# Designs tried in a protein design chat: VHH binders against Late secretory pathway protein AVL9 homolog (AVL9). Part 15

Target 1, 145 residues: Late secretory pathway protein AVL9 homolog (AVL9), of Homo sapiens (Human) (q8nbf6r17to161)
Amino acid sequence: LHIVVVGFHHKKGCQVEFSYPPLIPGDGHDSHTLPEEWKYLPFLALPDGAHNYQEDTVFFHLPPRNGNGATVFGISCYRQIEAKALKVRQADITRETVQKSVCVLSKLPLYGLLQAKLQLITHAYFEEKDFSQISILKELYEHMN
Short names: E, the ipSAE of ESMFold2; O, the ipSAE of OpenDDE; V2, 0.75 times the mean of E and O plus 0.25 times the DockQ between their complexes.

## First folded at step 10 (VHH)

Design v1 (framework vhh_4orz_3; at its last look DockQ between E and O 0.08; V2 from the best seeds 0.00; counts 0 for: pae E 16.2 > 2, placed apart)
Fold by OpenDDE, look of step 10:
Structure v1 (fold): chain B 145 residues (1-145), chain A 123 residues (1-123)
Amino acid sequence: as target 1 above (145 residues)
Amino acid sequence: EVQLVESGGGLVQAGGSLRLFCAASGFTFSDYAMAWLRQAPGKRREWVAAISEGGSTDYADSVKDRFTISRDNAKNTVSLQMNSLKPEDTAIYFCAAEWTFYGRGSEYSLDYWGQGTQVTVSS
């Protein structure tokens, strides 16, 4: 189980900005590094055209890791906020909005159970207007365990 | 209250060394990447070095192999060892914190800033 935040960077494109626990052991939660089998995670979580919507939820699958044969199920709730509305981060000079996704990765298909909760958490995360406020995401993780 | 307090700046001759320190408080230090930036007179603020939460480091080409950034999470400090200093290194050096480490933090991505410490390298 992982909580993952995917964001769109104007130069680098979609990136994992946060993972809890880290996707790769030994990495920090702020690592962008992905395992090879999950290299498309950012694109699945924050799909092309996401900027056309204020918010939405998508579901996806990831390949097994570590050869265990277990498919990983992903739920992504993505939103956008005006960059000027943020409290701590300055606006991107090339973009008017900041787009991010909050994802849950699980070995269990918890789509129906988690969707509503993830939407609420994602809304709350955005309402902080400070994406460094990750306590709510950690709480989400703890609640699911 | 978030605070970043730089120290260690001063006057040094070309070829000399300085070690800058930054003491952080008011936020969860270990959750943030830390960076040093500098602003020379009449120039724009430029990124110098960064260190991620996990300890990965990156440097501007102009300071690579001369500067070393490090952090101590137990003391909530980040340091910049500056060797082989040049007159063009003269600037106000700023400590900054960034939640999301992109490798080369820009002014637009950084969350918290210090007031800076003056470094002057004489010929």
Scores: ipSAE 0.005, ipTM 0.229, lowest interface PAE 11.6, mean pLDDT 87
Fold by ESMFold2, look of step 10:
Structure v1 (fold): chain B 145 residues (1-145), chain A 123 residues (1-123)
Amino acid sequence: as target 1 above (145 residues)
Amino acid sequence: EVQLVESGGGLVQAGGSLRLFCAASGFTFSDYAMAWLRQAPGKRREWVAAISEGGSTDYADSVKDRFTISRDNAKNTVSLQMNSLKPEDTAIYFCAAEWTFYGRGSEYSLDYWGQGTQVTVSS
């Protein structure tokens, strides 16, 4: 359904930072706005215990949009990187460590091959050390569909 | 529907000044960094100036001290004051928006673009 990046902002807390396609039809890819059914998505994708690990993969469920559909399956690949390792430092990065999750939302159960591909893509996204390089995320979405 | 609409372009003599405006609608303007980019005929689009949601500015070396970017969150506008214009400043100028990921936009990190406004600097 979507590729979603959830991050921790020093002032705004845990938020959706990117979605492709947008989570709300008509919104921008960088909208922080969530459907009411999915208001807990940032916390499911970047749970409180995540700060104890350099990387982790978590699975979660979301209620269906439109009230009566199938459960939406989520897989989140979390990583943590030191801010000084980034090639491009954003003005708002004040933390020593940057924490982000790359998530896939799907109507199908997420099997090991998709998990492995998400882990590889998330690793490559972080290895660029430049979070503005979103092309790899768009490629994941297009190959997934 | 998101719209970025540039205005204020035109023909100006070298050494002159222009002020470009970008009117934004369809998104929460105050949450976005705004940028100006330009593209000369047959050349790649290049970064000119950026202003963060908090008001911090950055400029390309080629326009530093001549151009000033500013924003008005009450009017949902960003502007570019261009002074001491040179013929090499001739280009289509684009307004763009990006979430606060980065102050310098790459083509793939910018979220919204305008259609551009032509600036021509003679002699």
Scores: ipSAE 0.000, ipTM 0.115, lowest interface PAE 16.2, mean pLDDT 70
ESMFold2 (binder alone), look of step 10: mean pLDDT 81; pTM 0.814

Design v2 (framework vhh_4orz_3; at its last look DockQ between E and O 0.08; V2 from the best seeds 0.00; counts 0 for: pae E 16.8 > 2, placed apart)
Fold by OpenDDE, look of step 10:
Structure v2 (fold): chain B 145 residues (1-145), chain A 123 residues (1-123)
Amino acid sequence: as target 1 above (145 residues)
Amino acid sequence: EVQLVESGGGLVQAGGSLRLFCAASGFTFSDYAMAWLRQAPGKRREWVAAISEGGSTDYADSVKDRFTISRDNAKNTVSLQMNSLKPEDTAIYFCAAEWQFYGRGSEYKLDYWGQGTQVTVSS
């Protein structure tokens, strides 16, 4: 089980900005590094055309990791917020809006059970207007375990 | 309230050493990468060193092998050991925090800043 935040970078495109626990053992939660088998995770979580919607939810599958046969199920709720609305802004933000996705990765297909909750958490995450406030995401993880 | 308080600056002769400290409060220190930046008179602020939440370090070429950044998560502190100081190292040194570590160039994405501490290296 992982909570993952995917963001859109104006130069680099979609990338993992946060993972809890880290996707790669030993990495920090702010690592962008992905397992090879999950290299498409950012694109699945924050698909092309996401900017056309204020909010939406998508579901996806990831291949097994570490040679096990267990498919990983992903649910992603993505939103956007005006950059000027943020309390903390990064200088490299060149777009008018900031797009991010909050994802849950699970070995169990909990789509129906998690969707409503993930939407609420995603809303709350955005309402902080400071994406460094990750406590709510950690709480989400703890609640699911 | 978020606070970053730098200390340890001062006057030192060329070839000397200083150790800067930064005490952090008001945020979850362990969730943030920490960095030191400096601004010399008449120059733009430049990145000096960074340390990720996991302890990975990076340095500007101008200070590599002379400066060492470290952190103590138990004390919410980040330090910069500066050896073999040169007059060109004279600057106000700032402690900064960033929740996303990007290595070099992260100075543009920093979230929190201290007030800075003056370092003066005389020839």
Scores: ipSAE 0.000, ipTM 0.244, lowest interface PAE 12.1, mean pLDDT 87
Fold by ESMFold2, look of step 10:
Structure v2 (fold): chain B 145 residues (1-145), chain A 123 residues (1-123)
Amino acid sequence: as target 1 above (145 residues)
Amino acid sequence: EVQLVESGGGLVQAGGSLRLFCAASGFTFSDYAMAWLRQAPGKRREWVAAISEGGSTDYADSVKDRFTISRDNAKNTVSLQMNSLKPEDTAIYFCAAEWQFYGRGSEYKLDYWGQGTQVTVSS
């Protein structure tokens, strides 16, 4: 349904940083705007306890959009890295660690090989050390459809 | 080359107002969140205000209801209206751009900031 990146903003908290396709029709892929039905998505994808782990996988559910259809299933692959390890200049920002989740939202349960593939893509995304490199996330979405 | 240039700083009496401006170039301004930070002498740099690509704002508690951040995507500027200034607001103010995702088909750095503008509030 969507590939979503959720990150932690030091003053705004958890927020959606990227979606493909956009979560709101007509918005950009980098919109922070959430459907009312999914207003808790960032907290489900990047839960409060996530800061205690370098990597984790979380499963969650969202209500269907506009009250129609089946429950939306989410799987989030969380990772934390030191900001100074990034290729871009985040070392001068007040954040010492970067916490992000790569999420898949689907109408189908996300098990087995899909889970393993998401974990591999999430590692590759973080290993770029440049979060502007979203092509690998777009390829994941295209392969899943 | 990405450039963020701050202006509008100066000396002002306590209780007065100043408006800071940040002119941006070298990137697609409408795709970036913008922020103001400040650093007082002998203190660490601290966050002041932020405005998202879509215009959603947030403020540090110490400046809430006194400062207003705004952006003009047509002019590639972000501004900070500072009212009811206190001596504690004395600092160098920095404009910054936040970008967590790939730009729209171009090569950009994720985070940028300027050289700063001095604000001095006298008692």
Scores: ipSAE 0.000, ipTM 0.116, lowest interface PAE 16.8, mean pLDDT 69
ESMFold2 (binder alone), look of step 10: mean pLDDT 81; pTM 0.821

Design v3 (framework vhh_4orz_3; at its last look DockQ between E and O 0.06; V2 from the best seeds 0.00; counts 0 for: pae E 16.8 > 2, placed apart)
Fold by ESMFold2, look of step 10:
Structure v3 (fold): chain B 145 residues (1-145), chain A 123 residues (1-123)
Amino acid sequence: as target 1 above (145 residues)
Amino acid sequence: EVQLVESGGGLVQAGGSLRLFCAASGFTFSDYAMAWLRQAPGKRREWVAAISEGGSTDYADSVKDRFTISRDNAKNTVSLQMNSLKPEDTAIYFCAAEWLFYGRGSEYKLDYWGQGTQVTVSS
């Protein structure tokens, strides 16, 4: 259904930073607004203990939008990188570490091969050391759909 | 490597004009909103102006009708035309980029920053 990036905001905590397609029709790709049914998505994708790991994979479920349809399945690949490793240091991020999850939301269970592919794409996304390079995320979405 | 390089700063007398430029590289410039921020000595960094990827602009109240932001996606540049300059406009001016920026209030989530260029307005 979507490729979603969840990150840590120094004042707001975990929030959605990017979605493709947007989570709410008509919103921009960087909208932080979540459907009420998915208000816990950022916590599910980037749980409380995540900062203790350099990388992890998390599976979760969301209710269907507007109360109809099947359960939405989520897989999230979390990674942590030192802020000094970024090509351009961002002023509003914690200087010690940057924590982000790349998530796939689908109406179909996403296990096995898709998990491995998401882990590879997430690693490549962080390997750019430049989070503005979203083309690899869009390519993942096109490949899966 | 992402780079934002500001230029065009300098000394200008009050009431004068100055144009700043920002050259961008290392990212898909046309997909990003661009902004100008400034920081005077001893003050917090202040948002000044922004232009969306689609060309929509917004300005801080203190500079509205005096400053004009524009972008050239063919040259990967953003500029800030500053007219009717006041001594209070004295600051280091920074160019910044954000994925899909729509207005003020989001500058603390900016993805990239330049090194800055000094603007000094004398009385």
Scores: ipSAE 0.000, ipTM 0.107, lowest interface PAE 16.8, mean pLDDT 70
Fold by OpenDDE, look of step 10:
Order: sequence, then C-alpha cells, then structure tokens
Structure v3 (fold): chain B 145 residues (1-145), chain A 123 residues (1-123)
Amino acid sequence: as target 1 above (145 residues)
Amino acid sequence: EVQLVESGGGLVQAGGSLRLFCAASGFTFSDYAMAWLRQAPGKRREWVAAISEGGSTDYADSVKDRFTISRDNAKNTVSLQMNSLKPEDTAIYFCAAEWLFYGRGSEYKLDYWGQGTQVTVSS
C-alpha cells in the first residue's frame, strides 16, 4: 500500500511528487522515479482534462510489480487551488492554479471503502495551503494499516 | 552518477564576504531548482536560499538582502554570494537539487545533496 501525490508541472507535465512509503525501496519519499511498470501512474492519477474540474476522483489499475502477478488498484482524488492562495508556492509556477492528486495504491480493490476518506484527506491536504505539509498523508497511511 | 560538489567555504571575519559554488553533474541541471542549506553545530539543518528552474529566487528571512543565489545552466553551477557575514552564519553549507521547488517549504522535497563546505565567521 502506498500514498502517492501527483502534481502537474507546466513544463514537465504530471509527476509523482511524494510517495509513502517510497515506491522504490531505498528511495526517499520525495523521489520522482517510478518503476517501469508504473510509468503511466502520473497520467492515470491526474488525467488530461483534470483542470476542467475543481475536484474529482478516478480509479485505475497498475500492472504487477516485478512480475508477481498482483494487480495494483489505484484511487486518485485530484483538486486544484489558486496559486495565490498558497502559503508556500513553487517559485516557477506560471499557472493560475496548482493541480495535484492524492492517490492510494493497494493490492486490494477498496474503491468503495476508501473514496470518501480519500476525498476528505485530499481536501484537508489542500487546506494546508502548503504542500510540504505531508503529515496528514502519513496519518492516512498509518490509519489504513 | 549524480554529484554536487561545493566549494568556496572558509574562514572570514564578521562583516566579510564569501562566495560559494556548487558544481552539478549526472542529471539534467536545467530541469531542477537548486538550493543552499546549512547546518550549524548542534543545530538542525535549515534552508537558506533557492533558485528555480526559471531563475526565480527565494531566501530565508535570516539571510535576505545579505545573500544572493544565482545559477549558470551552461556550466551546471549554482552560487551563493554571502555578504555582511555574521558569526551566526557559521555552518556547513550544502548544495541541493530539487525537481519541484516549493520555496522555503522545500526542505522535505530535495532530491540530491552535496557533501557540504564549511563556512566559519569569526567575531
């Protein structure tokens, strides 16, 4: 199980900004590196057209890691916030809004059970107006385990 | 292999100036924000300055108007001009690279680190 934050960069596109635990063993929580099998994770979590919605939730599947045969189920709740509303903002932000998603990756298809909770947590994450505040995401992980 | 190598540290009297350099290799330098952090003896590491991919800068309040961060993408270097140095500026200064620059809140989002260079400011 992983909690993952995906963000959109105006030049680089969508990318993993945070993972807990790290997606790749030995990496930090801030690593942007993805397993080859999950190279499309950012695009699935923060799909094209996401900017047209204030908030939405999407569901997706990821291939098994390391050929173990276990499909990974993903739930992504994405939101956007005005860049000017942030207490701490990226210096290179050129867009009026910042888009991010909070994702839960699980080997169990817990869509119905997690959706409401994830939406709540995602909202709270955004309300911090400082995306470096990741404690709430860690708490989410701890609560799920 | 990713490498960040700091230089330019040393001993200086209060009120003096130093210029730190960081040479980067092993990654696409122009895609990353660069930052300087420092760690004083017995204290936690603290964020000092950062410069975004596009050249936007940000500074800790403690160093604002005294320090200037700049980058040269052609040479894969980032520098920190330190003026009006104070004894409390004494620390090991680290160069760091970050894909996503969140400014002063990016302490927890750094991707790569150097080994640091010692800066000592005497009274």
Scores: ipSAE 0.007, ipTM 0.226, lowest interface PAE 12.1, mean pLDDT 87
ESMFold2 (binder alone), look of step 10: mean pLDDT 80; pTM 0.812

Design v4 (framework vhh_gefurulimab; at its last look DockQ between E and O 0.17; V2 from the best seeds 0.00; counts 0 for: pae E 16.2 > 2, placed apart)
Fold by ESMFold2, look of step 10:
Structure v4 (fold): chain B 145 residues (1-145), chain A 123 residues (1-123)
Amino acid sequence: as target 1 above (145 residues)
Amino acid sequence: EVQLVESGGGLVKPGGSLRLSCAASGFTFSDYAAAWFRQAPGKEREFVSAISESGSTTYADSVKGRFTISRDNAKNSLYLQMNSLRAEDTAVYYCAAEWTFYGRGSEYKYDYWGQGTLVTVSS
């Protein structure tokens, strides 16, 4: 249905940072605007306790967008890394970790193969050390469709 | 130290042109989306234009067709070519950069900001 990146913004907290296709038709892929039905998505995908793990996979459900449709299934692959591992950061951010999750939203609850693929793609996404590199996320979406 | 430094502002008559520059230092500018915002006296800061790290551009409707954003990653620079200037374009223009997003209209998405350069359009 969607590939979504949820991250922690230094002023706004947990928010959707990227979606493909956009969660709101007509928005850019970088919109943080959520459908009302999915206002809790960032917290489901990147819960407060996630900072205790270097990597984890989280499963969750969302209500359907049209009110009468099937449950939307979410699988989120969370990772965190030290801010120093990213490309060029000034020393004033030395202790902070960067936390992000890559999520798949689907109408089908097929988690096994999808989970393995998501974990590999999330690893590759973090290995670039540049979270604006979204081509691998678009490839994941196309592989699943 | 991270810096974004705008230049090229000034006084110009309606219908005239200016080119704004923003010099980036202290970070890998090519990895960031960049944008121009502006703030007129007594108004909220508003989005003008953005360019992604890969070169995709977006414009506010009020400037579309008159302003052109561009970047030169080899020079760590962002540019705004402003043509057909109007009195309503009078504002302080800010450059901004953000790591997490492709560049969008919300001011709260940008991590680094310049000090601004004043553009005055007056007869």
Scores: ipSAE 0.000, ipTM 0.116, lowest interface PAE 16.2, mean pLDDT 73
Fold by OpenDDE, look of step 10:
Structure v4 (fold): chain B 145 residues (1-145), chain A 123 residues (1-123)
Amino acid sequence: as target 1 above (145 residues)
Amino acid sequence: EVQLVESGGGLVKPGGSLRLSCAASGFTFSDYAAAWFRQAPGKEREFVSAISESGSTTYADSVKGRFTISRDNAKNSLYLQMNSLRAEDTAVYYCAAEWTFYGRGSEYKYDYWGQGTLVTVSS
């Protein structure tokens, strides 16, 4: 189980910006490094064209890690906020909005159970207007375990 | 109020050493990657070194083997140990903090910046 934040970078495109616990053991929560089998995670979580919508939720599957045969189920709720509305981020980005998604990765297909909760958490996360405020994401993780 | 305050700059002779400090306040420093940049007179600001949340470090080629970046999260502090200083290391040194760590300082957009501390290497 992982909580993952995917963001859109003006130069590099969609990237993992946060993971809890880290996707790669030993990495920090801010690592962008992905396992090879999950290299498409950012694109699945924050698909092309997502910027055309204020918010939405997408569902996806990831291959098993380490060849254990267990499919990983992903739920991604993405939103965008005006860059100028943020409290801490510098507004020198090329785009007028900051787009991010909050994802839950699970070996259990908990789509119906998690969608509403994830949406609330994502809204709250954005409402902080400070994406360094990750307590709510950690709480989500703890609640799920 | 978010602040990054550099200190430790000064005049040093070539071959000498200097340790810079950066004190962070007003935000959860431990959640941020941190970096040092420098700007020499008449030049663009350039990346010096960065350290991730987890402690992974990266360095500009020009300072590899001479500079060491470290952090103390308990003290909300970032450090840059500079050894074997050269005249070309003369610059204003800035500390910066970024939520998202890419591993290559030139690609970062940092959320917070200090005002800088002057390092002058001269005989």
Scores: ipSAE 0.007, ipTM 0.250, lowest interface PAE 10.8, mean pLDDT 88
ESMFold2 (binder alone), look of step 10: mean pLDDT 85; pTM 0.856

Design v5 (framework vhh_4orz_3; at its last look DockQ between E and O 0.05; V2 from the best seeds 0.00; counts 0 for: pae E 15.7 > 2, placed apart)
Fold by ESMFold2, look of step 10:
Structure v5 (fold): chain B 145 residues (1-145), chain A 123 residues (1-123)
Amino acid sequence: as target 1 above (145 residues)
Amino acid sequence: EVQLVESGGGLVQAGGSLRLFCAASGFTFDDYAMAWLRQAPGKRREWVASISEGGSTDYADSVKDRFTISRDNAKNTVSLQMNSLKPEDTAIYFCAAEWEFYGRGSEYRLDYWGQGTQVTVSS
């Protein structure tokens, strides 16, 4: 359904930073805007307790869009990395630690089939040390389809 | 309501100086990175300078060593001192509150920006 990156903003807390396809048709892939039905997605994908771990995998459910249809299933793979390891300019980092999760949203309960792949792709995404390199995420989406 | 109001623009001769100001209201100013962007006639908007909430600064290569960004958290203002101005600096300058996306590749999510102030540098 979607590949979503949820991150921790130093002021606003957890929020969606990337979606492919966009969560709202017509928005950009970098939109923070959520469907009303999914306003809790960032919290579900990046729980408060996750900052105590270097990595974790969580599962969650979202209501269907427009209140009808099948439950949307989410698989989130969380990771944390030190900001100094990133290939970035100093002015665009305000925290010592960067916390992000890569999520797959699906109408099918494919947890076992997708978990290992998601964990591998999330690891590779963090290994690039450049979160703007989204080709790995697009590859995951194409593999799902 | 969030407001960013730029001022200090105008017409100046090449080699001159100008200081832009941005007054911010409606959000917790101390907690946001601030930035200046500019849009020259017929061109895309481009990033000029940023200052983090902690005071760390960064500049586009084209303005480095000529422009200085600063902030005054007590007055909720950010300013841009522009020295040694060139005709290519002619643009509308925008103040923005910046939400940071970790990672090189410049995917900034700008939360707020103002209406802009015109800077014209004559030769």
Scores: ipSAE 0.000, ipTM 0.121, lowest interface PAE 15.7, mean pLDDT 69
Fold by OpenDDE, look of step 10:
Structure v5 (fold): chain B 145 residues (1-145), chain A 123 residues (1-123)
Amino acid sequence: as target 1 above (145 residues)
Amino acid sequence: EVQLVESGGGLVQAGGSLRLFCAASGFTFDDYAMAWLRQAPGKRREWVASISEGGSTDYADSVKDRFTISRDNAKNTVSLQMNSLKPEDTAIYFCAAEWEFYGRGSEYRLDYWGQGTQVTVSS
């Protein structure tokens, strides 16, 4: 199980900004590096056209890691907030709005069980108006794990 | 609340020295690389220096051998010793935090910014 934050970068596009635990062992939780099998994770979590919606939830599947045969189920709740509403301005913010998604990756299809919780957590994450405040995401992981 | 507060700026004559300080709070300082950037009038913001979590440093060619960046993790501070100052160094200097250290700093890779401190070097 992983908690993942995907954000939109003005030059790089959608990318993983945070993962807990890290998606790749040995990497930091801030690593953008993805397993080859999950190279499309950012695009699945924060799909094209997401900017047209204040918030939404999407579901997706990822291939097994390391050929273990276990499909990974993803649920992503994405939102956007005006950049000026943030308490701390991130230097890489070049757009008027900041788009991010909070994702849960699980080997179990817990869509119905997690959706409501993930939405609440995502809202709370955004309400911090400081995306460095990741404690709530760690708490989410601990609660689910 | 995340805060980066710069200090130490001022007016100095060419050839003089200044030491800038940045006090950081509201985030895990030790997990971030720190950087100084500057913006001169009519120019874009430019990277000046970076220091990694572990203390590795890098500098823009324009300030190399004149400026020294350092950090004190116990005090959550980063400093910039500026020697042999030139009029071209006149700018607002910003302290910034970067989650990942890429060697050379870029405003597009930095996470947090201070409000800046004015440095003016007279001829």
Scores: ipSAE 0.000, ipTM 0.229, lowest interface PAE 12.7, mean pLDDT 87
ESMFold2 (binder alone), look of step 10: mean pLDDT 82; pTM 0.829

Design w1 (framework vhh_gefurulimab; at its last look DockQ between E and O 0.01; V2 from the best seeds 0.00; counts 0 for: pae E 16.7 > 2, placed apart)
Fold by OpenDDE, look of step 10:
Structure w1 (fold): chain B 145 residues (1-145), chain A 123 residues (1-123)
Amino acid sequence: as target 1 above (145 residues)
Amino acid sequence: EVQLVESGGGLVKPGGSLRLSCAASGFTFSSYAAAWFRQAPGKEREFVSAITSGGYTLYADSVKGRFTISRDNAKNSLYLQMNSLRAEDTAVYYCAASDLFGSKYRTDEYDYWGQGTLVTVSS
């Protein structure tokens, strides 16, 4: 189980900005690094065209890690907010809006059970207007365990 | 061995500018948020600025508009551009790295620290 935040960078594209626990053992929660088998995670979580919508939820599968045969199920709730509304400044904001997704990665297909909760958490995350405030995401993880 | 080494401190007049650098080694710096803290004589260490690996920047209210934090992951380095310096900015400035699971404003949220570099603002 992982909580993952995916953000869109104007130059780098979609990337993982946060993972809890870290996706790569030994890395920080703030790492952008992905396992090779999950290299498409950012694109699945925050797909092209997402900018056309204020918010939505997408579902996806990831291949198993370490060859254990267990498919990973992903739920992504993405939103966007006006950059000027944020309390935290991004170094090189070139867009009027900031897009991010909050994702749950699980070995169990808990789509129906998690969707409503994830939407609420995602809304709360955005309402902080400071994406460094990740305590709510940690709480989400703890609650699901 | 994990190391953070600050440099660039010195004596500067009020209104002047200074650029601090922090060189990281021994760990994957790009995977961590980085921050500057400062400690004046007889005072508690306080948050100055932070930057996440995603490029988000945080600033203490006292330095907003005057200081700019940046990082160069290729050089494993963190920078603090300090403009319009004031006497109250006098302190030892510390570089720190943090795993992102906290608010970024507290000292106990950071895993690694440098030894600090002294900045003195005086006429």
Scores: ipSAE 0.007, ipTM 0.310, lowest interface PAE 9.0, mean pLDDT 90
Fold by ESMFold2, look of step 10:
Structure w1 (fold): chain B 145 residues (1-145), chain A 123 residues (1-123)
Amino acid sequence: as target 1 above (145 residues)
Amino acid sequence: EVQLVESGGGLVKPGGSLRLSCAASGFTFSSYAAAWFRQAPGKEREFVSAITSGGYTLYADSVKGRFTISRDNAKNSLYLQMNSLRAEDTAVYYCAASDLFGSKYRTDEYDYWGQGTLVTVSS
């Protein structure tokens, strides 16, 4: 259904920073807006214990958007990187480390193969050291669908 | 009934190696995340390593590069290969399983636990 990047904002907490396709039809890919059914997505994708690990993979469920449908499955790979290693530092980064999570939302529970691919893509995304480089994330979405 | 049974603990000298096993029964092990935790005397139980149902692994910083977790779903078994053992690794080691999540470091995220196997590292 979607590729989502969740990041940590020092005052607002975890928030969605990117979605493809947008989580709200008609919104931009950089919208922070969440469907009410998915208001807990940032917490599920970047859990409280993330600061204890430089990388991890978590699985979660979301309720369906139409109030009637099947459970949405989420797979999140998160990483932590020192802010000084970034090629482009966004103005809202005020911490010594940056925590981000790359998530896949799907109606299919194929966690094993999808997990491996997501971990590789997440690693490559962080290795660019420039979080504005989103083409690799779009490729993941198109391969999934 | 659900059962997790650890084995392979014992005495070993610093720098030595030991392999722990956990035999699972009474549930669909292949659908569960599995983990090793350890508890030294007088301390809280702490995370060591986890492996998801899909085979992805997570390690505590203190054991990275020395310990290797693995699973054999055909044998309903979880393993921990422990190399370059140190005195600080002395503890009771517990096998644990969770049907929703296998990478969490918290003990309260795991549904099933074994009885533990003692590992003693001493010269």
Scores: ipSAE 0.000, ipTM 0.110, lowest interface PAE 16.7, mean pLDDT 73
ESMFold2 (binder alone), look of step 10: mean pLDDT 85; pTM 0.871

